# VH-VL binders against q9umr5, part 185

Target 1, 268 residues: q9umr5
Amino acid sequence: SYKPVIVVHGLFDSSYSFRHLLEYINETHPGTVVTVLDLFDGRESLRPLWEQVQGFREAVVPIMAKAPQGVHLICYSQGGLVCRALLSVMDDHNVDSFISLSSPQMGQYGDTDYLKWLFPTSMRSNLYRICYSPWGQEFSICNYWHDPHHDDLYLNASSFLALINGERDHPNATVWRKNFLRVGHLVLIGGPDDGVITPWQSSFFGFYDANETVLEMEEQLVYLRDSFGLKTLLARGAIVRCPMAGISHTAWHSNRTLYETCIEPWLS

## First folded at step 8 (VH-VL)

Design x11 (framework fv_acimtamig)
Fold by OpenDDE, second read of step 9:
Structure x11 (fold): chain C 268 residues (1-268), chain A 123 residues (1-123), chain B 106 residues (1-106)
Amino acid sequence: as target 1 above (268 residues)
Amino acid sequence: QVQLVQSGAEVKKPGESLKVSCKASGYTFTKHYMHWVRQAPGQGLEWMGIINPSGDSTSYAQKFQGRVTMTRDTSTSTVYMELSSLRSEDTAVYYCARVGIPFSSYDFWGDYWGQGTLVTVSS
Amino acid sequence: SYVLTQPSSVSVAPGQTATISCGGHNIGDKSVHWYQQRPGQSPVLVIYYDSNRPSGIPERFSGSNSGNTATLTISGTQAMDEADYYCQVWDSRTYVFGGGTKLTVL
């Protein structure tokens, strides 16, 4: 039998967004138990990411317990960060494939419709003033805001991304790394035509330097220091990169070609 | 195939210095950290220190601080470990060991080891 | 300093299962690596990150780590498995070895 699949949605999403994905899974892997978690839907997805992690943890624990052979995670957009954190805090998770579907894994630094909605008077260049405040960190978007021009503020004020990345020292860094490394495969999906994730390479742990030049995963300090296990996973052959062009952000979970190429191979 | 070939056995007197070499081959030398570990006769393994791929950064065990120096030569793919002010207690087999993961020293240990170098310190 | 505790020796008959323990405070929160050292030879990595087996290491070698004890298990023990076995962890920028366990195959 196929391992159960757990799906975590993104910002302002719900389980309805994944109806096509469910169809694809059912067609290609009949009998698969797929659970799309309807937690923190819509505006509730703006809640602090750690709160979301706790909520999702409560939901996935019983699913994992019933699947001793393991489960697969498909996590979309903001959900990808939630899942990464989830795998970091769970010392007993049994995730075989962690599929990060167009997630800002290395953070976000770009003007998007979402940002404009939440902060209509703020531009990308000024968002650090809000996001790196205690008030700003109460919003999920700010939890993974990564301003390359204000790295000191990011490192000191980011209450989520900087921690799960191991960029800021904390007592649980070693344990979180160990927990995350329990994953069988990390499947990173994204592409240049996403239009939301900025830079789009963030889905592959690439990001801006101080000059807004995009550097690859292997050039990042988190990789070089193996702060949360990327280097280890890569060395084990456990990281899969699946870039695809021509897909907009809201279509990653609905594109058949993308599913067949980047998702299906890892649903065993 | 990865190979680490160390220099030959040495006999030293107390107060002298030893310098052991470890020549690496079969992989990209400039990508891997290198550990040094020693083993006294009939005793267990003891970590001495680590050197980064470029050779510009080292970390030593507290016990050897001030006495040990690790260096590397990229042109010859060789790592060196020098231990000064030798004592009889420094009699041991010294090993180099490659960190298995490129560009990483965090919680990684040796996937390949040298054949060892016996250093005997006696008056 | 962090301390790892291993039994000094373990004996097993050929074909039986050998278990070697490595004790440490909350060692389950750490990644444990295991090395095999045959007499007169250099150490060989046999398990890394608690339960992963390097290429070339027989499947009869396995590892686990939880609570205060990590365990190396050798199923179907063979004469060639007679060796000293060391557990190892990283702690506060220091690498720590256990005292080693001599496995004798009777």
Scores: ipSAE 0.006, ipTM 0.496, lowest interface PAE 11.3, mean pLDDT 92
Fold by ESMFold2-Fast, scan of step 8:
Structure x11 (fold): chain C 268 residues (1-268), chain A 123 residues (1-123), chain B 106 residues (1-106)
Amino acid sequence: as target 1 above (268 residues)
Amino acid sequence: QVQLVQSGAEVKKPGESLKVSCKASGYTFTKHYMHWVRQAPGQGLEWMGIINPSGDSTSYAQKFQGRVTMTRDTSTSTVYMELSSLRSEDTAVYYCARVGIPFSSYDFWGDYWGQGTLVTVSS
Amino acid sequence: SYVLTQPSSVSVAPGQTATISCGGHNIGDKSVHWYQQRPGQSPVLVIYYDSNRPSGIPERFSGSNSGNTATLTISGTQAMDEADYYCQVWDSRTYVFGGGTKLTVL
């Protein structure tokens, strides 16, 4: 009688990427109902994150309603940010384990090939000019672009990440915090060899300061102010950190050792 | 400059195994998935499968499931496609092609293709 | 199984516009990629994601995708454009290629 698992994919991805993860779950927790959401696949993953949150919310509601004992979320890369917002906007979610699989929880500041494919002449130092415009905020990747050298622009222009992290005020912040705090466990997974998520510690709520020195979660204002409940969750014993070296960005959902170490223990 | 260089032409007998290599250069090998496509003489393109060079995870077209194996060697930036239990119908040019979106296997297009490896299966 | 239908051949005079169709059920809901293959050569990507051109592909190549038909359009067709053209989509757990269209430039 395992709780159902809902899987949310990442940027330029689809449900097909999780076939190995589904096999691992079936082997260790036979009978688990796993739903990989086929929404915002491929190019549609570039849609604004609030649009994706709305669509995933509509898909998740009936699944949660059929599982009165609760559900687990496994959310990969960009999908981890969608799940962060789902947990905040849903007044009635019954999520036990939220497993965040190498997601840029404090944002992204990397000179990655995704950005060069979308903006061929861009460098990470200059992408703020595009991302922090109203036009740029219509793209999901710009919704969590966090340039540590232009933090004031990030705080004022980010339509998504700055709001869900409580870095900028929002009328719904108190309700979002209350909703998020209902989660049973926040399982954070990531590692130094990811190669895409920059800094990799963003998966653990660490991030660059203005000198590109990484400050860990407990040094972040969002944690110290308990803006959306991280400090409360940590005090409750509800945050699990599971770093693993040797895993590249596209391997988090298909590595058996990672699954057995970081994911399997949280699928009751 | 991105380049994919494949191994040379081969002649095989029915029942033997084929192993084609594709050496990548000009980009970070582990950032792009690689797919294999074949083309029988005078026929169209047929997808065989895809490999993730960073995790060595694979996905194969149902027609080739059980006969095809794709592997990679990150030290030489090379992917391999092995096809077993060869039949005369396996006579084709075999291509490797790089997936155009880095770090993704979804909705791939082949932005760069190898030169092709002609394999003739004849008794 | 999903099927993509292309005409086997299309003929056009130099300088004229060539159109190559790729038919599939609700293909407008899928992303279509187009490849050019000259005799004895490897395929070359000419259009990806319905309408985008890779670096090095001339502006005379364009694409569209709506309803049940995707179309590759080559304006001001040149002799060098003579080749086989293939459309491609993702369908569920596999990639599907059209049968190919031979473009003859006379």
Scores: ipSAE 0.189, ipTM 0.702, lowest interface PAE 5.6, mean pLDDT 91

Design x12 (framework fv_acimtamig)
Fold by ESMFold2-Fast, scan of step 8:
Structure x12 (fold): chain C 268 residues (1-268), chain A 123 residues (1-123), chain B 106 residues (1-106)
Amino acid sequence: as target 1 above (268 residues)
Amino acid sequence: QVQLVQSGAEVKKPGESLKVSCKASGYTFTSYYMHWVRQAPGQGLEWMGIINPSGDSTSYAQKFQGRVTMTRDTSTSTVYMELSSLRSEDTAVYYCARVGIPFSSYDFWGDYWGQGTLVTVSS
Amino acid sequence: SYVLTQPSSVSVAPGQTATISCGGHNIGDKSVHWYQQRPGQSPVLVIYYDSNRPSGIPERFSGSNSGNTATLTISGTQAMDEADYYCQVWDSRTYVFGGGTKLTVL
């Protein structure tokens, strides 16, 4: 019998984007109960991430309760940040594998077609003026906007990412770390040809310094301080890194080779 | 700026195959999903399927499953729709339409449409 | 199997308000998009996400969606608005179009 799988989608997304992923799981692990959460679909994916976390939390509680052997999470793009927060705020989660599928875990700083569509007059260099305002923080994309040239503003204004990464203090930080550390495996997936997640190493907890030089996870203050447990998980052997070249942002959930290499091994 | 230019009208016999092209320009081809929609003479719009130009992944309406194939060529920024085992009721104008949100297949609206390709299937 | 129901035709005098309905079970829980199609031309998006107007669409076009009915409203209807109008939703794994409404301005 296989553990149930819960799938959390990304920005402007819905359960339908995972049709191919569901086919792969059904082929390799027949009988797996897969629940793709149809919450915050489409334009509702722009709602503040803390609001999304509460909604997804309410949906996953009964699924986890019915599976005492544990569950797996597959969380795509923005959804990976929702899942990071879920693992921290839930004091009773029983997640075995958390599979983060090309998610901007250290944030986003890129001139993508999403930015051109949402803010046509903005560039990555000036989006900080919108995102680090109280109004901007009411939009999910601004909750993980991480401008490396205005890190002081990011630390002071980010209502989501800076808090869950332990980059700014929060009263619940100790409890969030304890809860997150209960995860069995943190499976990080991403690659250089994604084209949306900028820098792509954000999917592996790497990010730009002030000169836009990428520093990998082990060089990040969040890792060195063990702010939410990355150093502890790595020491435990619980972090899996699975980079793959040749995969664009919208293809992570529909590439069979990617599934067989990076996802299938973690679906016990 | 954004343009979708389709191949010209065709006349086919029952049992033959149809292949319509749609060449995109004025935007990043791989950032937007593409839909195919058809319209029989005097009838309404009918969704056929969607293609992701980035990964070549496809999803088809149940009615066309097994008869339709959608492909793309990133070097020419072109999507193709092939329909096999043609019947007289496949006579229609075939449209390609760009999904209005980049990187999303969800809850699409067609923000830009090709000019349409008239296909007549008759014996 | 989801079905959208539109009236086959609607007639209004120039300058009057035209309303075109799109009926569907719990359609208010879905996002509705509207297209205008003139004879021999490709469809043109006039409303997306229930009530949003694309750039270039006149302010006299508006939309609403509640309960079992979505509505496209055209205020101060002009002769140039004569066309077929289609509503469209996503339902689970497919895109569903209404049957279309022919708007006549006379």
Scores: ipSAE 0.650, ipTM 0.861, lowest interface PAE 2.3, mean pLDDT 92
Fold by OpenDDE, second read of step 9:
Structure x12 (fold): chain C 268 residues (1-268), chain A 123 residues (1-123), chain B 106 residues (1-106)
Amino acid sequence: as target 1 above (268 residues)
Amino acid sequence: QVQLVQSGAEVKKPGESLKVSCKASGYTFTSYYMHWVRQAPGQGLEWMGIINPSGDSTSYAQKFQGRVTMTRDTSTSTVYMELSSLRSEDTAVYYCARVGIPFSSYDFWGDYWGQGTLVTVSS
Amino acid sequence: SYVLTQPSSVSVAPGQTATISCGGHNIGDKSVHWYQQRPGQSPVLVIYYDSNRPSGIPERFSGSNSGNTATLTISGTQAMDEADYYCQVWDSRTYVFGGGTKLTVL
């Protein structure tokens, strides 16, 4: 039998968005129990990410308990960060494949429609003034805002991304790393035509330097220092990178070719 | 099985250019970066550059900047390395090497190598 | 530029353990890969990411990396292990090879 699949949605999203994915899984892996978690939907997805992590944790624990052979996680967009954090805080998770579907794993630094919606008077270059305030950190979007021009503020004020990355020292860093390393495979999916994740390489743990030059995962301090286990995972062959062009952000979970190429191989 | 088959040996004169091909098979060609490395007679390995899966991005060692050009043809699963303004010091065996993990450009090095192409530059 | 330092040669009797060092500043913070090159042949990856063996590489090959030194260890050395060995790292968007070590099996 196939391992259960748990799906976590993204910002301003809901379980309904994954109807095509469910269809694909059912067709290619009949009998698979797929659970799309309908938590923090719509505007509730703006809640602090740690709050979301707690909510999703409560939902996944029973599912994992009933699946002693393991489960697969498919986590879309903002959900990918939620899932990464979830796996970091859970010392007893049994995730085989963690599929990060176009997630800003290394953060976001770009003007997008949702950003403009939330902060209509703020440009990307000025958002640090809001996001790195205590008030700003009450919004999920700011929890993974990563301003390359204000690294000091990011490191000190980011209450989520900087912590799960191990970029800021905290007492749980070692344990979180250990927990995260329990994953069988980390499947990173994204592409240049996404249009939302900025830079799109963030889905592969790439990101801007101080000059807004995109550096790859292996150039990042979090990798070099193995702060949360990326270097270790790569060394054991546990990281899979699957970039695909021609896919917009809202189509990652609905594209058949993408599913067959990047998702299906890791559902067992 | 993964195979990298390179073009045959060449003899060149100073000032000319060389172009070595590396035909790949046994894997998804468009998913892996390719490196070029050379080795002068009796010397060690020297990195020349890397080309991405699509062929639209390259990175060259500083020593070869301005003289080296790497390209790839998806239709034939072949990667090319051209070196211009040849000198006697460019006499070497040239290797193509596949990066050992898909869509990775740094850190990880070659898990499969071509058989090498000897290029002799002499007047 | 980053520099990797290897001994020019190492000799070992058959059945004994050969150790080849690769020195570099804080090399322990990098990922080290090792290649074997027999005379007249192409390089072959024998260790990647400090201590991992590719499929087909004998278990007698092992690697470690800490501080300023990475080490390739060949236990129960055989005649067929006679070759040049190169360590390699990535640094600042470039790739660096050691000078190579000639392993002689006496």
Scores: ipSAE 0.011, ipTM 0.523, lowest interface PAE 8.5, mean pLDDT 92

Design x13 (framework fv_acimtamig)
Fold by OpenDDE, second read of step 9:
Structure x13 (fold): chain C 268 residues (1-268), chain A 123 residues (1-123), chain B 106 residues (1-106)
Amino acid sequence: as target 1 above (268 residues)
Amino acid sequence: QVQLVQSGAEVKKPGESLKVSCKASGYTFTSHYMHWVRQAPGQGLEWMGIINPSGDSDSYAQKFQGRVTMTRDTSTSTVYMELSSLRSEDTAVYYCARVGIPFSSYDFWGDYWGQGTLVTVSS
Amino acid sequence: SYVLTQPSSVSVAPGQTATISCGGHNIGDKSVHWYQQRPGQSPVLVIYYDSNRPSGIPERFSGSNSGNTATLTISGTQAMDEADYYCQVWDSRTYVFGGGTKLTVL
């Protein structure tokens, strides 16, 4: 039998968006129990990410308990960050494959439609003024806003990304790293034509330096310091990178070719 | 199985250019970066540069900037390294080496190497 | 530029343990890879990410990295282990090799 699959949606999303993915899984892995979690849908996805992590934790714990052989996580966009945090705080998770589907794993720094929606009068260059305030940190988008030109503000004010990355010292860093390292495989999916995740390399733990030059995962301090286990995971062959061109952000969960190439191989 | 087969030995004169090929097989060619490394006779290994899976991006060692060009042909699964303005000091065995981790350009080095191509530069 | 320092040569008797050092400033914060090169052959990866062994590499090969020194250890050294060994790291978007160590099996 196939391991259960748990799906976590993204910003302004719902379980309905994953109807094609469900179809693909059922077709290729008949009998698989797939649970798309309908938590924090729509505007509720703007809630602080730690609140979301708690909610999703409550939902996944029973599923994991019923699946002693393990489960797979498919986490889309913002959901990928929720899942990473979830795996960091859970000392007893049994996740075999963690599939990060076009997630801003190293944060976001770009003008997108959802950003304009939330902050119609603000450009990305000025968003730090809002996002790194206590008020801004009440919004999920700001929880992973990563301004490369205001690193000090990011490190000190980011209440989510900087913590799960281990970029800011906190008492749970060691434990979170240990918990996250329980994952069997980390599957990173994204691509240059995404149009939302900025830079798109963020889905692969790449990100801007102070000059907005994109550096890869291996150039990041979080990797070099192995602050939450990326270096360790890579060393043991647990990280899979699957970039794909020609896919827009809203199509990652509905593209058949993407599924067959990047997702299906890791559903067992 | 993964194989990297390089072009044959060459003899060049100072001022000329060399172009070494590296044909890859046994894996997804478009998923791995490729390094070029050379070794002068009796000397150590020297990194020359790297080219990404698509061939549209590369990075060269500063020493070779302006003289080296790396390219890829996806249709033939071949990577090329061209070095211009040759001098006697460029006499070396040139190696291609596959990065072991897919879509990774740094930190992890080559898990498979070509057999090497000897290029001799002499007047 | 970042510099890796290796001893020029190391000698061991068959069956003994060979230790090859690779020195670098705070090298413990970097990932160190090791390559074996037998005479007239291409380099072969023997250790990656400080202490991981690729498939096909004998268990007698091991690696460690801390502080300012990475170490390649070959236990139960055999005649076939006679080769040049190179350490390598990534630094500032470049790859840096050590000068190489010639291991002689006496």
Scores: ipSAE 0.016, ipTM 0.531, lowest interface PAE 8.7, mean pLDDT 92
Fold by ESMFold2-Fast, scan of step 8:
Structure x13 (fold): chain C 268 residues (1-268), chain A 123 residues (1-123), chain B 106 residues (1-106)
Amino acid sequence: as target 1 above (268 residues)
Amino acid sequence: QVQLVQSGAEVKKPGESLKVSCKASGYTFTSHYMHWVRQAPGQGLEWMGIINPSGDSDSYAQKFQGRVTMTRDTSTSTVYMELSSLRSEDTAVYYCARVGIPFSSYDFWGDYWGQGTLVTVSS
Amino acid sequence: SYVLTQPSSVSVAPGQTATISCGGHNIGDKSVHWYQQRPGQSPVLVIYYDSNRPSGIPERFSGSNSGNTATLTISGTQAMDEADYYCQVWDSRTYVFGGGTKLTVL
């Protein structure tokens, strides 16, 4: 029988977004128990990411306990960052495949319509003033705002992403790395036509340098220092990269070809 | 300035098909889902379905399943609602409405509405 | 299927507070949005996410939602507020509207 699948949604989202994904899983892996977590739905997705991690942790513990052979995670957009932290803070997770659907793993830097809706007069060039304040860090979207022109502020003010990526020191970093490395496979999915995740290569641990030139994962200090285990996972053959063009941000969970190519192979 | 401009009024016969257009301007067309809602004369609002203009993902109310199809044309920033096998009961004003949160299909609300398209199905 | 219940009509004198209810099982666990529709016009969003006002909506419009009842409150009601008001929620797979309340300002 197939391992259970746990799905974690993204910003301003809920379990409803995954109805097509569930249909695909049922067709290719009939009998799979899929749990789409209905926590931090809609506006609640703006709550600080550490608060979300705690809530999702409480929800996944009993699911993992009932599946001694392991579970798979499918984590969409912002949800991929929640899952990154879950794998680090849980001493006893039994996750086989962690499937990250277009998640800003190195952060976000772009004038996306989400930000225009929340902060209509802000530009990507000045949003650092809001996000790197104590007030701004109470919003999930600011927890992974990564301004490449103010990297010093990002490193000092980010209460979540800089810590999880090991870009700033934390007392638990060694334990978080050990826990994260227990994952069987890290499956990274994203593409140039996403339109929301900026740069789109953030889904593959690439990101802007100070000149807004994208440096890929292997050129990042996070990777070179092996801060939370990316270099070790890659050496182990545990990182899968699955880029696909032609898919917009809200279509990653509802495209059959994407599912068959990037997700289906990792559900057994 | 956000605007949704719908096609003009139509008169149809029972059994025919209706196709209403809604042209969007003043924002990034593919960033917001679009609702279709109708209102029969003297009656309340009735949700028909929602379309994702960026991903060919849509959802229809059970009552209209099998008769309604929603499509979009990104080159003209236009969404369409097609309703087939028309009945006299389909006489209504048809509205398009933009979903308020970008890139979200959760907890739908219409922040901007089209002017409405009156469709009369004559017997 | 989920049902929202609104009174068919509410009457208030100018300057008085109008209260329009929207009843639903455990509606306090859902997010409620409110629309105003004047005769011959398109609906206008007046409240979203239970209690938030869109830009351009006067402060005299407010909303609340708890238990089995959501409420739209209009303080200092004006003749221009005369309209039909609809509540709306998302329930699982569908978008549910209340039957509408005709507000008359006498």
Scores: ipSAE 0.462, ipTM 0.794, lowest interface PAE 3.5, mean pLDDT 91

Design x14 (framework fv_acimtamig)
Fold by ESMFold2-Fast, scan of step 8:
Structure x14 (fold): chain C 268 residues (1-268), chain A 123 residues (1-123), chain B 106 residues (1-106)
Amino acid sequence: as target 1 above (268 residues)
Amino acid sequence: QVQLVQSGAEVKKPGESLKVSCKASGYTFTSHYMHWVRQAPGQGLEWMGIINPSGDETSYAQKFQGRVTMTRDTSTSTVYMELSSLRSEDTAVYYCARVGIPFSSYDFWGDYWGQGTLVTVSS
Amino acid sequence: SYVLTQPSSVSVAPGQTATISCGGHNIGDKSVHWYQQRPGQSPVLVIYYDSNRPSGIPERFSGSNSGNTATLTISGTQAMDEADYYCQVWDSRTYVFGGGTKLTVL
């Protein structure tokens, strides 16, 4: 029998988005119990990420408890950051494959249509004024806003991403690292045609330096310091990178070729 | 500058099929889901279904399940709604409407609507 | 199937406040959107996410949503506000419209 799969959606999203993913899993791994969590749907996805982590944690505990052989996580977009935090705060998670589907793992720095909807007069160069305020940190988008031109403000004001990435110290950092390292496989998926995640290499722990030159994961201080275990996981052979061109942000969960290439092999 | 331009009026006979187009411009076509809504003469608005232009993901109202098909062509920024086995009661104005929140698969509302396509089904 | 209930008609004198209700089980837990439709025209969004006005919609339009009733309020009602008004929610897998309310300003 196959391990259960837990799906965590993204910003302004819901379980509806995963209809095709469920079909693919049913075709290749019939009998798999797939739970798509219907929490923080739509507008509620704007709530602070630590609030979302608490709610999703409460939902996943009974699922993990019923599956002593382990579970898999498929976490889409913003949901990938929720799953990063879940793996760190849960002392007893039994996750085998954590499949991160186009998630801004090092943060976001780009003009997108949903940001224009929320802040019509803003552009990426001035969002730091909103996001790095106490008020801005009440919105999930701002919890992973990473302006490479105001890195000092990001490090001081980010209530979520800077902490979970170990870019700023936290009393629980050692325990979070230990918990995260229990994951069997970290499967990173993303691509240049996503159109939302900026830079797209954020899905692979790459990000802009102060000159907006993308530095890959192995050049990041987070990796070099092994702040939450990326270097250890890579050395263990536990990190899988699966980039694919031609896929837009809302199509990662509904492309059969992507599923067969990047997701299916990791659903034992 | 967001515009949704629909195909012209049609007259059909019972049992035939209808295919209405809706061409989008003024925004990133794949960033917004698209609804199809109809309105029979003197009646209210009736939701038919929704399509994700980037993922070709669809969901249809139960009443139309099995008769309606929604598709898109990203090269022309156009969505299509096809309704088969037409009946006289399918006489209506058919609208496409853009979902107001980009990249959302939830809390759908129509912020921009096409001009409507009148379809008359008569024997 | 989820059902939204609207009064079929509401009448108000010019300059007075019109209120149009939209009833639904626990509708306060949902996001309600409102459309105005004048005869022979496409619907126009007047309120989204319970209480937000799109650019170009006059301040006299407002909305609220709590418990089992969402309300569209039009203050200082004008003749140009005569139209059919529809409430709408997303309920899990379906987009639900109310039956519509004809607003008459006399």
Scores: ipSAE 0.114, ipTM 0.652, lowest interface PAE 6.3, mean pLDDT 90

